# Ledger of designs, part 209: miniprotein binders against q9bqp7

Target 1, 240 residues: q9bqp7
Amino acid sequence: VPQNWFPIFNPERSDKPNASDPSVPLKIPLQRNVIPSVTRVLQQTMTKQQVFLLERWKQRMILELGEDGFKEYTSNVFLQGKRFHEALESILSPQETLKERDENLLKSGYIESVQHILKDVSGVRALESAVQHETLNYIGLLDCVAEYQGKLCVIDWKTSEKPKPFIQSTFDNPLQVVAYMGAMNHDTNYSFQVQCGLIVVAYKDGSPAHPHFMDAELCSQYWTKWLLRLEEYTEKKKNQ

## First folded at step 16 (miniprotein)

Design jF2
Fold by ESMFold2-Fast, scan of step 16:
Structure jF2 (fold): chain B 240 residues (1-240), chain A 87 residues (1-87)
Amino acid sequence: as target 1 above (240 residues)
Amino acid sequence: DEEERRELEEKIKELLERAREHLERARELAKKGDYWEALLEIYEAILLIDEAERLARELGSPELLERVERLLEEILELLYRIFERRR
């Protein structure tokens, strides 16, 4: 139960297009300062069980791959994820032209994996865009806001290598999505409201990506959990 | 207070049962190769177990702490199965 509950949705906003909406997706740059990011809050408030499981996973991977192999594996996961996000931003941006570099990125297994999901994505309103919750004082950088099957969603693109998903980001993915959603809904740089989330897990081998849709009720449930993590972060920060 | 102890014990048992339900859903999802969905169910189980452990320590119940440890062992086994190179 959070001490200071705050609503995820903003009653002053609508999920419908506004006449003042720009023709191109918003891309607000992230301004770094002392205000914590969603990622920092989540990293600093992992439960003892999450920390234990993460350490056990690391030890298991090191045992299997060696120190150098583990370093290569994690670096590869990071690089592939970065390239996947860059390719998706290119695909979903109406103003960006395809270049040789972008064309090569578009032919990756991850992009093949996500093609069937992209057919259901339209009405892109934000790409790689910064959000700030003006009341709760946190910031984030979201991947995408667009309609998925007619529902305006905060969309988070993830890469996965079967059977070894990258565990560090897995447990908190729904919390990331709702944290970005709540921030955007209360950020003066945006005028619309998002009530749904979508986590898309793309696979390296090109097998069909899994869409994990979060309706408004599920988002509200995870929002309460996010508020608890934010509260815990704030308390720990006062003591450090 | 005996009534407060009973209520706390029932709350812990409720949390542990909900955690087990998430774990069983995770097992079925992992069996189907839905590893990401399985990990999300495991995450929900971990949150419930974390609260149950906190309350069980407050109550001072060795039995309930043992049930917490047993669920954590099962979660670890499932995670290792998911992360097995061949599976």
Scores: ipSAE 0.013, ipTM 0.408, lowest interface PAE 7.8, mean pLDDT 80
Fold by OpenDDE base, second read of step 17:
Structure jF2 (fold): chain B 240 residues (1-240), chain A 87 residues (1-87)
Amino acid sequence: as target 1 above (240 residues)
Amino acid sequence: DEEERRELEEKIKELLERAREHLERARELAKKGDYWEALLEIYEAILLIDEAERLARELGSPELLERVERLLEEILELLYRIFERRR
């Protein structure tokens, strides 16, 4: 049980979408502060086993690719992920804010993969927007807040070249989503509340993306796990 | 307990089968020239194999350790082929 329990949902915010659909999605810039990001908390609180497995994999990859080959590999990963997020932001943005759509960004297999999910996405409230939890002292950059099948969700877009048919196969991604939800629900820059999460795993070959929907109950379960990770991070930083 | 040992053996076999499925997907992706995708599939296979290796050592099963080694060799061969084609 977390020592410092805090609710994921804000009882002071009405679950009713205020009828003023903001005509423009929120895009709050991430400020570089001493405050840890969600990603940093998750990375620093990985289990010894997870760290060992990742380091062993990295060493094997370096042995096979060489150091320069591994750097190129890692750079290509990052670039593909970045281009996918940029393409999604362009698609989900209102037409008036559409920078010249680089048609080349839209021709990716990842974009093809998510087309069936995008048909069920509406009411975009935020895109690439910073969230801060003032009480729990963490920040994050969320990909999207929108309605999925009529439910307001924090949506996290993931590129995978691997089928991830189960939410358990997404590792710490459920923790990331609920961390963003909890921060947004208590961030004064947002006037609305989210009760659901969605992890979308896009595939480079254009095969149909896997949506992992998280209802309020499942979000609450992962929220408890997130709080424990945050406490562990805080304790590790006090001992440094 | 013999029952606990059987459950552990089944879990290791399941991990190895899942790792093989990732390896086969990696092979198909590499044939298409989707080398990055293939490498991600190989990564998941390696994670599953490393867990299977850990559990197989705990169980003390030479047969399962041999299956782990063979699957690792197949991964290394695939990695080599991916890198040769990029040169």
Scores: ipSAE 0.016, ipTM 0.306, lowest interface PAE 7.7, mean pLDDT 83

Design jF3
Fold by OpenDDE base, second read of step 17:
Structure jF3 (fold): chain B 240 residues (1-240), chain A 87 residues (1-87)
Amino acid sequence: as target 1 above (240 residues)
Amino acid sequence: DEEERRELEEKIKELLERAREHLERARELAKKGDYWEALLEIYEAFELIDEAERLARELGSPELLERVERLRLEIYELLFRIRERRR
């Protein structure tokens, strides 16, 4: 049980959309502060087993590709992910705010992969927007807040070359989503609350993306795990 | 409680049956060349067997875990066949 319990949901915020929902998605810039990011907390609190598995994978890839080949591979994966997020932001943004759409960004297997998910996405409220939890002292940059099948969600877009049909195979991604939810629900820059999460795994070959929906109950379960990771991070930093 | 264990066992069996129904729909769709819809059905089958596995582990039933693994293998076999046909 976490020593410092804090709720994921804010009882002071009504679930009713206030009629004044801005027609334009929020895009709050991430401020470079001494405050740890969600990603940093998760990376610094990985289990010994997770670290071992990642290192073993890295060593196998270096043996197969060489050191330079592995560096190129990792750079290409990063670039593909970045371009995918940029393309999604362009698609989900209102047409009036769209700079010249690079048509080349839209011609990807990843974009093809998510088309069936995008049909169920509406009511976009935030895109590439910073969240801060003032009490728990962490920050993050969320990909999207929108309605998925009529439910308001924090949506996290992921790229994969391999199938990830199970939410468990997404490792710490559920923790990242609930961390963003909890921060947004208590961030004064946001007037609304989210109760659901969605992880979308897009595939390079254009195969249908896998949606991992997280209801309020599942989000609450992962929130407890997130709080434990945050406490572990805080303890490690006090001992340094 | 024995009654709670029976209810849990019935729930696991229901999830496995529902997953099998999705698998069979995926097979039929793949035969028609509707590979996109077939993959969507496969994904639903995977979600159901994951929940079945979770509950079977909680129950501690090796028999139900074996049924989960058998169905998982069948789903993967179909997934690989569909991917080979789309290339």
Scores: ipSAE 0.020, ipTM 0.374, lowest interface PAE 6.2, mean pLDDT 85
Fold by ESMFold2-Fast, scan of step 16:
Formats: sequence, structure tokens, C-alpha cells
Structure jF3 (fold): chain B 240 residues (1-240), chain A 87 residues (1-87)
Amino acid sequence: as target 1 above (240 residues)
Amino acid sequence: DEEERRELEEKIKELLERAREHLERARELAKKGDYWEALLEIYEAFELIDEAERLARELGSPELLERVERLRLEIYELLFRIRERRR
């Protein structure tokens, strides 16, 4: 176990709807500060093998596309992901009326890819919302908290990379989800508890997305791994 | 002490064998196009080799640590290949 073990679930909280819960999904803005984000912690604590594979992929892509081509490719991947998240936030918000630009984004293959998943999503509690773990001192911006097939989940939306492989560690995705979950469960801005996670990868060509559901036991296992990564980050930060 | 050391060494080897079984399962699933199931097998393999690494460090065995790193690299190579094939 990590030296600074802390529970992922908060025994003082329930996953049942509370009468005090707002009908509109929460959207707490992310505050700029010196507290590390989940993504920063994960990026700064990659294993030597992850770094090696990322550098090897980068060198191969640069060799094929050139420096400028590689920059354009990675910029386009980032932009597509951003637009996908914006479209999903619009779709899942009960009070949003689509703007002209958002209507064009809703026609993307990525959105078609997730339609079958969205049919099983209801009871949206938070969208593009900041979380902070008050005890462990980290922050994050989660995509969505909603019921998936009756289970309250932290939902993380991902896009598949085309035409060239773009590798970010997919095994870090479960760590990201549980880090958000643990933070939300101990964040005073929220009153409910999340015990499950869901990672959804959408495809640009509209092929059906595959949902990866994480039950409470699996979340607990990945939480221990996240605590180790956070501990490593904290030690590295002290030595700067 | 010596018997305890042998037991620990056997435990590490067993963890490495189980991790390789998950890796081979992941390869078979990836061939069938079951990429998320393949990723689940890869995550399980990483769990097992992380534990093997912890025990190998406790044992102080450079040989077993090298075997851990070699298997970890194979798992990452399959992970990269799955990402590429999903395009």
C-alpha cells in the first residue's frame, strides 16, 4: 500500500439522489493555482517504458510527417477531442440550446459513434466540472458524472486517433477516472458519492464506441495505483 | 531465511507467468478485434508485473527485475499495436 493511503469512497456520502441536489448539472470552474492537476501528476510520473515508447512513436511520426506535419497532426488530434467534449456537454445539458457551430459538431462521426452509449446515460449530475481533493491536494477537470445503466459513474470521453497512431498511455485512463472520483467524493462542492467509472472511446468514422465499465472493486484497485503516482509526484516536486 | 527467500522467488516467477498468460490472452483478443477486452487483459498483466517488481526489489534480484522490465516492454509493445490497429 502507499505510505499516504486514503480511502477512495467517503462513508459519509450516499450515491442516492438528495432532495437538496440541483436539477441542473454542476459545473464548478477550474481555479488556476499551484495545486497539481491529475494530468500533470500522470505526465510527470510516466514509467521509463512509457517515456521510451512515446519518444519512439514521436521520432517515427516526425520521420514520416516532418516536424511541421507532426505539429499539425497533434494539433488536429487535440482540436478534435476538444470539439467532441464541447458537443457532449451540449447534448447532455438539459438547458442548453445548440448554437450554430455546435449543430455542425453534432454531425461528427464521433458523436454518431457514442449514440448507443448515450441512450444508457441519464441523471446527469456534473459536466466539465472541477474537482479538488482537499486532503491529498490535487485538482482535476472531469468530463461527466451521470448514471450509466443505473450506476452513477465518472464518465471519461476519449477519441480514437486517425490516420496515424498517437499514443498516450491508455492504462493511465483508469487512474485518471479514479483520481477524479476520489477527489469528487471528498470535495465539499459536491454532496454525493460516485463508486463506478466509465471510459468511452469514440471513433471518427462513426463505428460504435466501446464502453469500459469499472465497478467499485476495480476502482479501488486503480485508486491504490493512483496514490502511488501522486506520492511519486510529490517526492519529485520536493526535490526541485 | 533461505527457505523464505526461495518461496519469495517462486512467488515472483508465478506472478510473471500469470502476467504472460494475460499478455497472450490480450494478443488473441486483439486478433479478434476485441480491443477493450484486450486492454482489460493488459491492465491485469500490468497489475501482476507491478507486484512482481515490488517483490523482486524486496528480494534484491537483478535477474528477476530484468525479467520484469522485459515483460513490461512486451506489454507496452502490444498496447501500442492495439492503438494503431484501432484506426
Scores: ipSAE 0.000, ipTM 0.133, lowest interface PAE 18.4, mean pLDDT 78

Design jG1
Fold by OpenDDE base, second read of step 17:
Structure jG1 (fold): chain B 240 residues (1-240), chain A 87 residues (1-87)
Amino acid sequence: as target 1 above (240 residues)
Amino acid sequence: DPKEELLKRAEELLKKSEELFKKAEEAFRRGDLWEALLELYEAVELLEEAVRLAEEAGDEELLERIKKQLEEVLERLYELFERIRKE
């Protein structure tokens, strides 16, 4: 049980969509502060076994590719993921704010993969927007807040070459989603709250993406796990 | 047989983790580093559970296959972490 319990949902915020749905999605810039990101917390609280295996892999890859080859490989992987998020942001943005869509960004198997999910996405409230949990003292950048099948969700877009039909296959992704939910629900920059999460796994070959819907109960279960990871991070930083 | 059930479950988790690894590679190729990172984390969690199941079943061959996949997933995860830290 977490020592510092904090609720994922804010009882002071109404679940009722205020009739003033902002016509424009929020895009709050991430401020680089001393405050840890969700990703940093998750990275620093990996098990010793996970860290060991990662370091072993890194050393093997450096031996195979060389240091410069490994950097290039890592850079190419990063660039491909960034282009997908940029394409999704462009698709989900209101038409009036659409910069010239780079047609090349839209011609990907991943974009084809998510088309059936995008049909069920409406009411986009935030895109690539920063969240801060003031009390628990962490920040994050969420991909999307929108309605999926009529339920307001934090949506996290994922890419895969292989099918991921189960949410358990998403590892710390559910923790990231609930961390963003909890932060948004308590961030003063947002007037609404979310009760659901959605992880969408897009596929390179254009095969139908897998949606992993997280209801309020499942979100609450992962929230407890997130709080434990955050406590572990906080303790580790006090001892440094 | 309880052992056969454990092995079947471990193989299912291994297969699922391989699928997640491919998704992470695809996310990464799209420039979605966060997506790739989360997919790799999922793959690690599945593989860690698969390790436990294979150890409990006493199947060394399956355990070695799972550990090999776990090494590949963790390697990719580390790469993504280093890139995200530089942004």
Scores: ipSAE 0.025, ipTM 0.361, lowest interface PAE 5.7, mean pLDDT 83
Fold by ESMFold2-Fast, scan of step 16:
Structure jG1 (fold): chain B 240 residues (1-240), chain A 87 residues (1-87)
Amino acid sequence: as target 1 above (240 residues)
Amino acid sequence: DPKEELLKRAEELLKKSEELFKKAEEAFRRGDLWEALLELYEAVELLEEAVRLAEEAGDEELLERIKKQLEEVLERLYELFERIRKE
C-alpha cells in the first residue's frame, strides 16, 4: 500500500495553535453507520500470533479463576477502564466543579499512577472525540489530543494490572494511535495537525505509569502497517 | 522462479524463528517467563507458515529441518506452561 497516496500527515496543516482554534476542547460525538471503526478493523485483522496469545491468556485465566471468575474479572477490567477514561476527561476538561462520584473516581490507583504524566500535559484540543478519515472511510473515537512535553500528541490512556496485562492493548496500541492521527489530520472538523503519539499505561496499584512516546518517524512506520490492516479488512469484507 | 521464492521465504521464517527461540531462552534465564512464552508463540506461528511453504515447494530436506525446529519450540513451550502454573 503506497503511503504517498494516503499520507498520515497533511501538508496543508500546522501543529501550532492559531487564533481560530477553539478555546474549549472539541468533543465530536461518534455516529456509527456502515463505516468501520478503528477497533473493528483491528479486531477483524488480528494476526494468528495475536489470536493464539489471546486464547492462551484466556485459558490461563480460566484455569486460575474458573469460568465465572473469568467473566467477573473481565467485566471489572472493562468497568475500571471506563471509569479511568471518564476521570481523565473530567481532569483535562476546563470545568472545575466535581460531583461526589467524580471525586471518588479521581482517588483510584490508576489516577495516582498517571499524576506525573498529567503534569506534562497541556493545551488540550480534543477529548473523547470522533474522527473520520474522509478518503479511507474509517472512523474512530480518540481519547485525547494535547501537548505532552511541548509536542502535540494523540494520547491513548491504557490500564494494566500487573502481572495480569491486557494482551490486546499491548499489541495494537500503536496502530490505534496512528489510525486516529491520520483520520484527524484529514477530517474537516479539525484544523490542526498531529505528528506524535503517546500511549500511557497506568497501573492499578498506583505505580508510576509508563509513557510510550511515538515521534513522527515511528508514527509513519506504524501508519504503513495500519494501511495494510485496513486493506486486509476490506478484502475480508469482500469475501464474507 | 516460484519455487525459489517459496524456499527463500521458508528459510527466512525459519531463521526468524531461531532468533525468537534464542530471545525466549534469554528471557527464561532472566526469569521473564511471560516474555519467553510470547516469543515462543510467535516462533510457532512462523514455523507453521514455513512448513506450509516448504511443503508447497516440495523441498523434503528443508521441511524436515523446519519440523525438527518446531518440535523443539513446542517442547520448550510445554515446559514453560508447567513452570508458569507452579508460580
Scores: ipSAE 0.000, ipTM 0.105, lowest interface PAE 15.5, mean pLDDT 77

Design jG2
Fold by OpenDDE base, second read of step 17:
Structure jG2 (fold): chain B 240 residues (1-240), chain A 87 residues (1-87)
Amino acid sequence: as target 1 above (240 residues)
Amino acid sequence: DPKEELLKRAEELLKKSEELFKKAEEAFRRGDLWEALLELYEAILLLEEAVRLAEEAGDEELLERIKKQLEEVLERLYELFERIRKE
């Protein structure tokens, strides 16, 4: 049980969409502060076994590709991910704010993959927007807040070359999603709250993306795990 | 069959890790390096469990598939770490 319990949901915020749904999605810039990001917390609280496996794999890949080949490989995979999110932000942005869509960004297998999910996405409230949990003292950058099948969700978009139909294969992604939910629900820059998460896995070959929906109960379960990771991070930093 | 259940669960974890890997690539494309890192980290944890299940089931073919996915995920994770350290 976390020593510093804090609720994921804010009882002071109404679940009712205020009639003033902003016609424009929020895009709050991430301020680089001494405040840890969600990702930093999760990285620094990896198990010794996970760190060891990662380091062994890195060393193997460097032996196979060389140091420069490994950097090039990692850079290419990273670039593919970046282009997909840029394309999604462009698609989900209101037409009035659409800069000239780079048609080349839209012609990806990943964009084809998510088309069936995008049909169920509406009411976009935030895109690439920073969240801060003032009490728990962490920050993050969330991909999207929108309605999925009529439920307001923090949506996290993911890319894969291979089919991934199960949420259990997304080990710390549910933790990231609930961390963003909890931060947004308590960030004064947002007038609404979210009760659901959605992880969408897009495929390079254009095969239908897998949506992993997280209801309020599942979000609450992962929130407890997130709080434990945050406590571990805080203790580790006090001892440094 | 207990072995079939282990294999089914390992395949499920492998599939989930592949989805997380895709999310990490998408987060990276947005410039959300931290999200990409979290997704890759989650993929690794699932693959570690999948390795244990495949080893317990004695399925070498599935084990090799899981190890290959783990290599891809770990590679992306290290790239993200290096980029995050530079920012």
Scores: ipSAE 0.021, ipTM 0.336, lowest interface PAE 6.3, mean pLDDT 83
Fold by ESMFold2-Fast, scan of step 16:
Structure jG2 (fold): chain B 240 residues (1-240), chain A 87 residues (1-87)
Amino acid sequence: as target 1 above (240 residues)
Amino acid sequence: DPKEELLKRAEELLKKSEELFKKAEEAFRRGDLWEALLELYEAILLLEEAVRLAEEAGDEELLERIKKQLEEVLERLYELFERIRKE
């Protein structure tokens, strides 16, 4: 699908703050249906190299931890990631009261890791919110839309365990961000435009998180690659 | 009777794990990743106990059936982990 037929940015929208924008961040619930999600498209169009790397990681972990240990490890990684996202949503949401249990969720190495990034985050527009590209027919659930160093970004929070770094997909993380961006820019539930992305990798030991900023030009480049993955997914679906 | 009791318990655990796997598949399709994860985790625990009982009973055919189910559950867990990682 050619980029010029389906641009990532909506020329009729602005990335500047508008007085009509909600005072509370948007949180549109994800409706699961036959429309493919960003993660499903990416998972089903993985390259042979990506599949090989994931299998190598799995086998290495099983050799190190045993099958039971691997199961416990992956369950723990999921739980830690979920708690990290819940803590970030709590921190960034304009909530009036936080209970002690919520305060305990804020006491993690991951949260300490992102403190310097959070100091540069403001103007939150959406948190844990569903997006749908009406024309291209895909859906997604984004983590956050906020200003980072003055620029409105789709922000994706990632966790990493420093003692046991897991494999990250360089190719898919930027694609995920731009897929959400393009969907939001063409979703009638939203009125603003996002032109930048930010991938933040937080560390369990509290060492400073790594921000990977994506400007508008870089987002446009990755958008072209996302459209190719979406096209590949659609072709595979037709052949089933 | 000891061997028959071991086999009966192993078969029961295998059936329960299959039910949990089906529930996990449904949750996974709905995008309820946490529910899917918990059900797969419980299924694995039941299958591990079933392996122990089948080995003690010396039933190689049942042991192979249980191991095949374990492989299936572990593969789904791997897919779920990857989906969560990308989400």
Scores: ipSAE 0.000, ipTM 0.112, lowest interface PAE 16.7, mean pLDDT 78

Design jG3
Fold by OpenDDE base, second read of step 17:
Structure jG3 (fold): chain B 240 residues (1-240), chain A 87 residues (1-87)
Amino acid sequence: as target 1 above (240 residues)
Amino acid sequence: DPKEELLKRAEELLKKSEELFKKAEEAFRRGDLWEALLELYEAVELLEEAVRLAEEAGDEELLERIKKQLLEVYERLFELRERIRKE
């Protein structure tokens, strides 16, 4: 049980969307402060075994590709992910704010992959927006807040180079999603709360993306795990 | 035959890693990323042992199958790490 328990949901916020659906999605800039990001917390709280295995993998990949080949590989993976998020932000943004859509960004297999998910996405409330949990003292940048199949979700978009029906690789993503939910639900910049999460894994070949819906119960279970990771991070930082 | 025992054990480890890979998927699907991570790390450990056994047995076909599965697990681990890095 976390020593510093805090609720994921804010009882002071009504679940009723205030009738003013903001016509424009929120885009709060991330302030680079001394406050740890969700990502930083998750990275620094990996087990020694996890770190060791990742380092072994990296060494093996460097042995196979060379140092420059590995750097190129990692840069390409990063660039593909970035372009995908930029394309999604452009698609989900209101038409009036659509800068000239780089048609090349929209022709990606990843964008083709998510088309069936995008049909079920509506009511976009935030895009690439910063969240801060003032009490628990962490920040994050969420990809999207929108309705998926009529349920308001924090949506996190993921890329995979191979159709991996097995979303086994998004190890800390539900922790990331619930961390964003909990922060948003208690961030004063947001007038609404979310009760659901959605992880979408897009495929490079255009194969149908896999949606992973997280209901309120499942979000609450991961929230407990997130709090434990945050406590571990806080303890490690006090001992440094 | 000591070679047949090594191959059998390597195939058992490969199969177990595929099961862990499926569990990690289910864990991920239900959002249990920590469980998914743990299961993939366990899958990596099993596959690394399976590589050693297949190399010792001199079975190139089994070794290639194990290496392919290991690459899939590693790519997933790396995608996770890079996503964690972008925040």
Scores: ipSAE 0.019, ipTM 0.364, lowest interface PAE 6.1, mean pLDDT 83
Fold by ESMFold2-Fast, scan of step 16:
Structure jG3 (fold): chain B 240 residues (1-240), chain A 87 residues (1-87)
Amino acid sequence: as target 1 above (240 residues)
Amino acid sequence: DPKEELLKRAEELLKKSEELFKKAEEAFRRGDLWEALLELYEAVELLEEAVRLAEEAGDEELLERIKKQLLEVYERLFELRERIRKE
């Protein structure tokens, strides 16, 4: 059990999905500071197995693509991910209209991949927005908070290439989602309660994206794991 | 029993992953490279979850079995990518 246990859900907040507050900002910029990000905590607390598998994957990629080819591949993955997130932010923004340049926005294979998911997304509450857990002292930048099939979710958009796959541990993806959720639920810049998560894996070739829904019980289970990773990070920093 | 439930689920995921790996090998033999790729992607996802459950349950023997299967899946993915790249 984590020593610094804290609840993921805020009992003072309503979990009514459609109760939007116009004064709550859609997007808060993430500012760099000394407070650790969710991504940093997870990267600094990888298990020996995760490190081993990542190194084996990296070695195989370098063997196939060469040193420069591997760097180009990782840069391209980052750039494609950035473009995908920018396109989604535009598509989901209340200020955007699909009728203006719809064809250009939807020509990406990744955007084609998520079309069936987007049909079930509504009531957008946050896009590319910073969250901070004031008590547990960590920050993050979440992709999206919106209703998916009627449930308010932290939605995390992931890209995957075929035939050149980049394999990431899916274990840490749920941890990211619940870390953002817990932060948002206790961040004074937001007024609503999120209890569900959704990880969407989109494909470059346009094949249908895979949605991984996380209900409140599953989120609570991953939240405990996130608290243990945060505790490990804190202890590791004290001992160095 | 929570630990017993974790172990049962991990074993089920490992078994499903092995079935997907077999399907991928059959597709690979037929030259259905894209079908093989999809099956292997799903196998990795299931194995990563199985790793998490086995670690949580503290079963080192099961964890090593899952790691072994995961490495075999990675080796097939590397071989498959190589074939697709060259064709």
Scores: ipSAE 0.000, ipTM 0.143, lowest interface PAE 15.5, mean pLDDT 78

